# VH-VL binders against Ubiquitin carboxyl-terminal hydrolase 19 (USP19), part 3

Target 1, 103 residues: Ubiquitin carboxyl-terminal hydrolase 19 (USP19), of Homo sapiens (Human) (o94966r282to384)
Amino acid sequence: LAFVKNDSYEKGPDSVVVHVYVKEICRDTSRVLFREQDFTLIFQTRDGNFLRLHPGCGPHTTFRWQVKLRNLIEPEQCTFCFTASRIDICLRKRQSQRWGGLE

## First folded at step 19 (VH-VL; from w3 with heavy chain F55L)

Design h5
Fold by OpenDDE, look of step 19:
Structure h5 (fold): chain C 103 residues (1-103), chain A 122 residues (1-122), chain B 110 residues (1-110)
Amino acid sequence: as target 1 above (103 residues)
Amino acid sequence: QVQLVQSGAEVKKPGSSVKVSCKASGYTFESYAISWVRQAPGQGLEWMGGIIPFLGTANYAQKFQGRVTITADKSTSTAYMELSSLRSEDTAVYYCARTYEFGDSEYYFDYWGQGTTVTVSS
Amino acid sequence: QSVLTQPPSASGTPGQRVTISCSGSSSNIGSNYVNWYQQLPGTAPKLLIYSNNQRPSGVPDRFSGSKSGTSASLAISGLQSEDEADYYCAAWDDSLSGYVFGGGIKLTVL
């Protein structure tokens, strides 16, 4: 998976929030995996608009989106949550610093 | 601390199968792939395949396609490698290794199990 | 018959700088990151260098990696007796859709 609609912003000195805009995410089969230098979003979705952009894929297709981060994070302090229209990913920076971008 | 602990030595006859286990600890099991690498006596390292535990999807070296099966149990943080139709040439030390994978371009083993000796003899 | 080619042996004296070579092709070293592993006698391999030139925690800075074209090199400065080991280069190979190792170099410290 090369492209997923997303944005991000720095929240205070030690956090970055990533919004991934995919609707109707299956919460039971989706999750975000955190490592020190990257995170991986693994998800299934019934979002027709998203699936239309991915021929041959369906609601049971597992998508994988890996993001290499500019700076290190603390995996155990990172969180994610699902909404009806997006996935919110909160990244805790290992060091307080401005990132200037997600990747 | 990250640790991979493998099952004990095996002695097998030609034509039989062997299943080696690798229990991971000290990290989130689902966050990293697990690979299997073997080393015949006095020889070099040979990659056999790997698995992404969360997805359950495995890839294999062409040499072992159809003969090796790699699985992972997320509930026990344990990976398995089963090799069938054993031959004398399969005599080797088999290692599991935590695998960092970012696409195909970045792929490496940052922690290794202690190895499992598999001896195939009549 | 390893996909990546390494000389079978190398040697050096304590304090010396030693370079270990690794030759590949466009489908592996030419396209993907190179990693290096150290294997002490009777032990499991250990990651020494990843992503061409990155050192894992605990690896001293006297170990360095480099890559150019379809070749890679591991340099060991200030050679020590405990550096006597086998060293393997490795990389993903796009044509094989698999991970490949060099044949390994046995480094002897004289």
Scores: ipSAE 0.839, ipTM 0.945, lowest interface PAE 0.5, mean pLDDT 95
Fold by ESMFold2, fold request of step 22:
Structure h5 (fold): chain C 103 residues (1-103), chain A 122 residues (1-122), chain B 110 residues (1-110)
Amino acid sequence: as target 1 above (103 residues)
Amino acid sequence: QVQLVQSGAEVKKPGSSVKVSCKASGYTFESYAISWVRQAPGQGLEWMGGIIPFLGTANYAQKFQGRVTITADKSTSTAYMELSSLRSEDTAVYYCARTYEFGDSEYYFDYWGQGTTVTVSS
Amino acid sequence: QSVLTQPPSASGTPGQRVTISCSGSSSNIGSNYVNWYQQLPGTAPKLLIYSNNQRPSGVPDRFSGSKSGTSASLAISGLQSEDEADYYCAAWDDSLSGYVFGGGIKLTVL
């Protein structure tokens, strides 16, 4: 587990967007896995600033960030993408409702 | 709908190996672990080990360490359990089960395969 | 001999309440959630209670779970003939780095 910089917001009654601020993500070894009420971000990064915060870790270290969600999602309708500076995760709510928070 | 379908019954000689398959469907295979649990005739349940498919890492109960190998093939959504150096006391029904794990303290089996009977006899 | 201890059998009459116990240690039930599995005769086990007291979809609310310290209980109210089965408690054990089951308890409905 890492303490990664993140924020989130609700995109109407049907979606939540999560931004995870990690640079230089290794796209071919990194993934987001979705389950009915959680997600797991698995990643590797070459970002020197991030790696300095984690002694003994390097570009081949696999990091795991796991979040238990406030409400249910539809795992097959959730998406993610990697940008140069962050990871964007879009969660599709199972029920149209306001969560009032991510977890 | 989540489904785990196991390979058919096997009759084996002592000293041989058996490899049981468990084909998963109805969910994202990499999102859950798969465990193997056996039950000898008239006996209780015994956890043998499990695998986290997205990492490819397996762990094993101490009793089976060195004799059991658990693998997963992401491309076919199939897990395998191979038990070597079979003895008559390995006669049992072998189950695969989808495993929910979260953090350090949540671990349970929410869907089970139908079981595979392995009989070891001379 | 199982890591978690259950009595080997129990019985009850239809309509009554039965409580099934499970005893463990600080490395399993004391530190981790307890789960319960039901195994009807001739069938695969199924998840009955997870995370101490949660019911999966399709499990009636007459089944309930609880834990206190290193012990756990499964209660079945309104006992029915179809509840005749083997019941297993289970939990992750930190010291063994593995999942442990109780020895199972055969519930007979008279």
Scores: ipSAE 0.491, ipTM 0.859, lowest interface PAE 2.3, mean pLDDT 90
Fold by OpenDDE, fold request of step 22:
Structure h5 (fold): chain C 103 residues (1-103), chain A 122 residues (1-122), chain B 110 residues (1-110)
Amino acid sequence: as target 1 above (103 residues)
Amino acid sequence: QVQLVQSGAEVKKPGSSVKVSCKASGYTFESYAISWVRQAPGQGLEWMGGIIPFLGTANYAQKFQGRVTITADKSTSTAYMELSSLRSEDTAVYYCARTYEFGDSEYYFDYWGQGTTVTVSS
Amino acid sequence: QSVLTQPPSASGTPGQRVTISCSGSSSNIGSNYVNWYQQLPGTAPKLLIYSNNQRPSGVPDRFSGSKSGTSASLAISGLQSEDEADYYCAAWDDSLSGYVFGGGIKLTVL
C-alpha cells in the first residue's frame, strides 16, 4: 500500500499522534507493528470508498502500510486504537525533540 | 522491556503429549506473532510454526502439520505449543519468539524466550 | 538437512575480519529478506541482523549483513572473544510456506 489518508501532530514534547482515516476497520484483523524507525499498519476494512480505490481488493483483503519515521521512537511504548472513522496511533519519541513532520 | 518467559523442563514418554507455555510482557501481546523454534541436542534451529494472537490463526511447518497445535490466550498474554505423539527425536530445547511479520518477505524473531527442555524417553 | 547452506565452522583471531556465508535458492534468499541470529554457548538465540542488513538496537556496527542473488553474508569486523558463538542465517521460504534456517556456523575465536 503506497498511501493512505492521514495526518499527524506533535502531542507535547514526547509524543506524535498519527490519524489514519479509514472507516469500518475490522478490529479483529487489524494491528500496528512498531520498530525504532518505522511503524506498519496492517488492516482490513469494509469501507467502500477505500476499496473502490483499490481494484481487485475486498473486505477480506489485508492491507499493509509502512511509514518510515524521520526520528526514532520507543516501540514498546507506542499504542494504537480504533474509532469508527480512523485509527489513532500514538508514537512515543525516543528523544524529546521537534519532528517537523512524520516522514 | 520485552520478555518471554517459558514453562519449565518436561520429561515425557513416547506417544504422550507436551504443552509448553510462553508468557509475554512488555509489549502489546495481541499485535505481534509468536513463533516456536526447537533445537535438538547439538543440532541447528528448526521452525515449527507461529500464531498471531490477535487473529488467533496459526501456521505450521509441513513437518509438524497435524502433530503440533499453537494457541494464544490474550487474557493472560500467553502462547502455547502442544506437540503430540512424542518421539525420541522430539527431544530438544523449545523456544518461543516474538515474530515481526510484514508479509512473507519480512519475517524474523526479535525477542526469544529462555527455552524449555523437553526430553522424550522410555 | 538444512534448507539454507552454511559452512559448519569458521575461525579467526581477535581483531580480524570474518565473513560467514549463507546460500539458498530463489524461493527463500532470492525472494525474501535474510536474517541472522547469534547463539552464545548455552543460551537462546539472539537477533543479530534483520532485513538483510539492518542491526537491532544493541548490536554493534562491527556486524554487517549483505545479500546478493540467492546468497547472503555476515561480516564481523574487529573480531572479539565474545563473538565465539553459533551463527544462523534464516529466511522465509515461499515454496515451503515456512521459515527456514541455515545449518549454523560455529565461530571460534583463537
Scores: ipSAE 0.740, ipTM 0.930, lowest interface PAE 0.7, mean pLDDT 95
Fold by OpenDDE, fold request of step 22:
Structure h5 (fold): chain C 103 residues (1-103), chain A 122 residues (1-122), chain B 110 residues (1-110)
Amino acid sequence: as target 1 above (103 residues)
Amino acid sequence: QVQLVQSGAEVKKPGSSVKVSCKASGYTFESYAISWVRQAPGQGLEWMGGIIPFLGTANYAQKFQGRVTITADKSTSTAYMELSSLRSEDTAVYYCARTYEFGDSEYYFDYWGQGTTVTVSS
Amino acid sequence: QSVLTQPPSASGTPGQRVTISCSGSSSNIGSNYVNWYQQLPGTAPKLLIYSNNQRPSGVPDRFSGSKSGTSASLAISGLQSEDEADYYCAAWDDSLSGYVFGGGIKLTVL
């Protein structure tokens, strides 16, 4: 997956929150993997608008989006949660520093 | 911190079964795969199979197909490996390991259990 | 017996640079990332290198990995006595649909 609509903001000195805008994500088959320098979103969705942008894909297609981060995170302190319209990923910074962006 | 704590040593008779547990903590259990790797005395490492807990389906090395069953209990954050029809050559230390997998191109074990010694003897 | 091939043993003196080789095929090292594990005597393996050349936190930079074609290598600079251990290369194998290890190499620090 080359791109997925997203934005991010720094929440205090120690965290970055990433919003990934994909509707109707299957919570049972979606997850986020965290490493020191990146995270990977693995998901399925029934969002017709999203799927139309990806010909040949369907509700059971597993999408993968990996983001190489500008700075290091604490993988085990990172979290994610699903809403009806997006995935919220909370990244815990390894060091309290301004990022200026995800990548 | 990530920890994988395995069940204790087992002594089994040939033909019996053994079930080893691996309790995970310090991370989101269902998100990461768990693999099982064994090591016979004085030998190298051998991958047996793995499972992604939230999917509940496991993949196995061809060598162990039909004889090994890997399961995961999300409610207890515990993975299991059951090996049946035990034989002397199954004597080994069995390790569980948290598995990072991004497709098949990236696949590795970043955290390991302490190992469980299984001895098969008549 | 092992799908990936490693020499059974290697040795070096403290401060020396040693290189451990790992040979595979197009279906494993040639197509997938190589990882390295260190196993100290009587302990569980530890991830040393992942994705060919990446070091987990806590692994000294004197450890480095590289891959070319169907072969990979682990280099240890400034060899220390604590580096005496078994080292395993590993990779996913597309043809076997499974993870494969090298036979392991015992590194002795003289």
Scores: ipSAE 0.758, ipTM 0.932, lowest interface PAE 0.7, mean pLDDT 95
Fold by OpenDDE, look of step 21:
Structure h5 (fold): chain C 103 residues (1-103), chain A 122 residues (1-122), chain B 110 residues (1-110)
Amino acid sequence: as target 1 above (103 residues)
Amino acid sequence: QVQLVQSGAEVKKPGSSVKVSCKASGYTFESYAISWVRQAPGQGLEWMGGIIPFLGTANYAQKFQGRVTITADKSTSTAYMELSSLRSEDTAVYYCARTYEFGDSEYYFDYWGQGTTVTVSS
Amino acid sequence: QSVLTQPPSASGTPGQRVTISCSGSSSNIGSNYVNWYQQLPGTAPKLLIYSNNQRPSGVPDRFSGSKSGTSASLAISGLQSEDEADYYCAAWDDSLSGYVFGGGIKLTVL
């Protein structure tokens, strides 16, 4: 997966919040994997608008979005949650510093 | 600390199969792939294949396709490599390694198991 | 035989700077990151350099990697006796859809 609609902002000195805009995420087969240098969003979705942008894909297609981070995170302190319209990812910075961007 | 602990040495007859285990600890098992690399006596390193535990999808070197099976058990944080139709040329030390994968461009092994010696002899 | 080509051996004296070469093609080194592994006698390999020029934690800055075109190089400055080992370059190969190693080079510290 080359791109997925997203935005991010720094929440205080210690965290970065990422919003991934995909609807109808299958929570049972989707998750975010955190590593020191990156995170990976793995998901399935029934979002027709999203699937139309990806010909040949369907509701059972597993999408993989990897993001190389500008700075290091603490994987075990990172969290994610699903909403009806997006995935919220909270990245815990290893160092309290301004990133200036996600990537 | 990250550790990969492999099963013990194996002695096998030609035509048989061997299954080596690799128990991972010190990190989130499903966040990294596991690869298997072997080394025949006095020879270099040879990549056999790898698996992404979360997805359960494995890829193999063409040389071993059809003869090697790599699996992962997320509940025990253990990866397995089974090699069938063993030949004397399969005598080697087999290593598992934690694999960082970021697309195909970045692919490397940052932690290694201690190795498992597999000897194939009649 | 190996997809990536390394000289079979190299040597240096303590304190010397040595360079180990690795030659590939457009489908591996030319298009993907190069990694280097160190294998001390009787031990498992160890990641030495990743992503062309990055050092894992614990690897001295005496070790450095570089990449140009379809070739890569590992430089060891201030050579020490403990650096005597086998060194392997490696990279993903797009044409093979697999990971490939160099043949390995035995570095002797005289």
Scores: ipSAE 0.850, ipTM 0.949, lowest interface PAE 0.6, mean pLDDT 96

Design h5
Fold by ESMFold2, fold request of step 22:
Structure h5 (fold): chain C 103 residues (1-103), chain A 122 residues (1-122), chain B 110 residues (1-110)
Amino acid sequence: as target 1 above (103 residues)
Amino acid sequence: QVQLVQSGAEVKKPGSSVKVSCKASGYTFESYAISWVRQAPGQGLEWMGGIIPFLGTANYAQKFQGRVTITADKSTSTAYMELSSLRSEDTAVYYCARTYEFGDSEYYFDYWGQGTTVTVSS
Amino acid sequence: QSVLTQPPSASGTPGQRVTISCSGSSSNIGSNYVNWYQQLPGTAPKLLIYSNNQRPSGVPDRFSGSKSGTSASLAISGLQSEDEADYYCAAWDDSLSGYVFGGGIKLTVL
């Protein structure tokens, strides 16, 4: 569905942090959904620059970004936070080990 | 421990409606779709439609378009299927199923409810 | 008439390998993943194989799935009496915008 600018890094053996760079997220209609080996970012945004990259889309368009993860997570221990300029996602690994990459 | 628990058996007259519930537990309700599948006596499985609880968006098999309504209540982790204008051919076991969907091509039912028998008889 | 075609029945003896076929089209099996469900008499269906050849936790490795073109197969090695059940193949169909099942195949262990 949507491509978004992002980066990620491992925070010790137990966590992965993902930053997704989308501005002006509509918090009321946006959410991160976690499953055992993936997450789905569902969002709406008013950012004109982002919308310019997706012709035919507007602030009421629902965008979806799904990521299949390299290893298992604990969905109930994962968190997310929306800020004005980005989305911060913290993934809790099921097994304490290095992944060497997000996907 | 994922579980889907459905409402009890129903006996209905032709022309009426039935509403079957499916209470989910053991996972984050909004993270998966819920589908409804029926099975007439001695026959195979037939997909009726499904719902994505976070979006509230339902889709329906063409055969049931206009007669079926699928809804979800996030606060109770419960999905519902209502079938109207019942006919004797609607006599079947109705199952709800947790639906895994990813991208454009992955779609399958990893956990099923116990089934609800609906009998349509006059 | 089901969208996916399966033979109505199959049989085998304990210890044998049995293969169950499923035939579809380019709009379903040809473009999308195939899944298999097992239904024991009087029970709800259970996911047996997903995404062509993946086994859920708790499904023995003697069950295997494969896909070639618009056809799929479920193989059962070391057949056991408890494998007597109905087996359904299924896939998303792009042209119908819906999920489709085979007609089901009744497996008998002799």
Scores: ipSAE 0.544, ipTM 0.876, lowest interface PAE 2.1, mean pLDDT 91
Fold by ESMFold2, fold request of step 22:
Structure h5 (fold): chain C 103 residues (1-103), chain A 122 residues (1-122), chain B 110 residues (1-110)
Amino acid sequence: as target 1 above (103 residues)
Amino acid sequence: QVQLVQSGAEVKKPGSSVKVSCKASGYTFESYAISWVRQAPGQGLEWMGGIIPFLGTANYAQKFQGRVTITADKSTSTAYMELSSLRSEDTAVYYCARTYEFGDSEYYFDYWGQGTTVTVSS
Amino acid sequence: QSVLTQPPSASGTPGQRVTISCSGSSSNIGSNYVNWYQQLPGTAPKLLIYSNNQRPSGVPDRFSGSKSGTSASLAISGLQSEDEADYYCAAWDDSLSGYVFGGGIKLTVL
């Protein structure tokens, strides 16, 4: 996957929050996997508008979005949740420092 | 800290199967693939295949397609490799390795198990 | 008869710099990152260099990697007796849809 609409911001010295704007996420088949300096969003969606932008894809298609991070995180302290309109990802920084950007 | 602990040595007869386990600890099991690499006595390293535990998808080196089955059990953080129709040429040390993959070009083994010796003899 | 080609052996004396080569093709080293593994006698392999030239934590900076075209090199400066080991280059191969290793090179410290 080339692009997913997203934004991010630093939440104090210890965290980065990432918002990924995809609707109708299939919770049972979707996850965020965290590693020391990256994360992978794996998801399926029923959102017709999203699927029309990806020819040949349907609600059964597994999409993958990987992000290599600017600095290290603590994978076991990172979280995610699905909301009505987006996926919220909270990254716990390994070192308390400002990143100045996500990647 | 990351650790991969494999099952013990095995002695097998030709035509049988062997199943080696690899228990992972010290990291989130679903976040990394697990690969299997073997080394015959006095020879080099040979990749057999790997599995992505979250997706449950395995891929195999062409040489082993049809003889090897790689599985993972997320609840026990354990990967398995089963090699069937054993022959004397399968005598080797079998390693599991935690596999980092990113995009379509990064693929490497950052932590290795201690190895499991499998001897195939009559 | 490995997909990646390495000389079978190399040698050096303590304090020297040695270079270990690895030759591949466009489907492996030419398109994908090169990694290096060290195998000390009687032990499992260990990641030495990843993504062409990156050192994992605990690997001293006298080990360095490089890649040019379809070839890669591992350099060891300040050679020490504990560097006596087998060294393997490796990369993903797009044509084989699999991971490939060099044949290994036995480094002897004289």
Scores: ipSAE 0.526, ipTM 0.873, lowest interface PAE 2.1, mean pLDDT 91
Fold by ESMFold2, look of step 21:
Structure h5 (fold): chain C 103 residues (1-103), chain A 122 residues (1-122), chain B 110 residues (1-110)
Amino acid sequence: as target 1 above (103 residues)
Amino acid sequence: QVQLVQSGAEVKKPGSSVKVSCKASGYTFESYAISWVRQAPGQGLEWMGGIIPFLGTANYAQKFQGRVTITADKSTSTAYMELSSLRSEDTAVYYCARTYEFGDSEYYFDYWGQGTTVTVSS
Amino acid sequence: QSVLTQPPSASGTPGQRVTISCSGSSSNIGSNYVNWYQQLPGTAPKLLIYSNNQRPSGVPDRFSGSKSGTSASLAISGLQSEDEADYYCAAWDDSLSGYVFGGGIKLTVL
């Protein structure tokens, strides 16, 4: 439900990469769930700048961001990882084709 | 390929409890909620509640609040519904259903278990 | 509960088009997506229509859904004998914080 700063690009005909810019993410309580045509990012963060944008929230708050995708993916072949400054999500396209956009 | 397989029929006395299991396969268990829906003989469908396995949180229809407990075991991909203080009116077929939810407005049951008959009689 | 109202029965002959109604309120159909479930005799329910008018894979396009205001309709064209079943509308209700079904409608194919 939360707004997050993000961008994406197509990595060839088979993949889409999504960057979600959230710092200080709690790896133990955060993950990405994949379905046939959407994903859900569930996360907690200690980043003071992010939390200032969401009054009443703190490091214990669970944030949820869902994206309905332009085309189908293979959920079991999608991955994610956390870096210091962002979350990287790799979507495996079901059909090898150009999407022209994420949603 | 998605399957929900429920435990077998139960015969119970009034005042006791019943716990029905729902084993999921063919999809990533944590990615979908599981709901429980019952149907008394000759009657319609009635939603009892559901659970999101990743969060472990359950929600319940107001009618069943305080009598129903819905849980999930991620390690076995199994959801459970326990109904306590059974009455003869609780005689019904109990279904589990995989629940698709997206945002605040999309909510539906795309795969159903075979049903578990619970009979409450003295 | 019986927040969603459906007639108890409907009928048609093979090849006909029938419509099945569902009436709700602003807290359910008026604010949320409507879904339809088919229950063949002696079987578990099956998702027939989701999100007002979407068909799951394997549901033929002669089944269609729509909604207007606080009411919804399921249309079945080219009726076949295997369409004889109970049909339930359903939606989330914001006031009850819960999912509600219609009472169900028995469709008979004459």
Scores: ipSAE 0.532, ipTM 0.865, lowest interface PAE 1.9, mean pLDDT 91

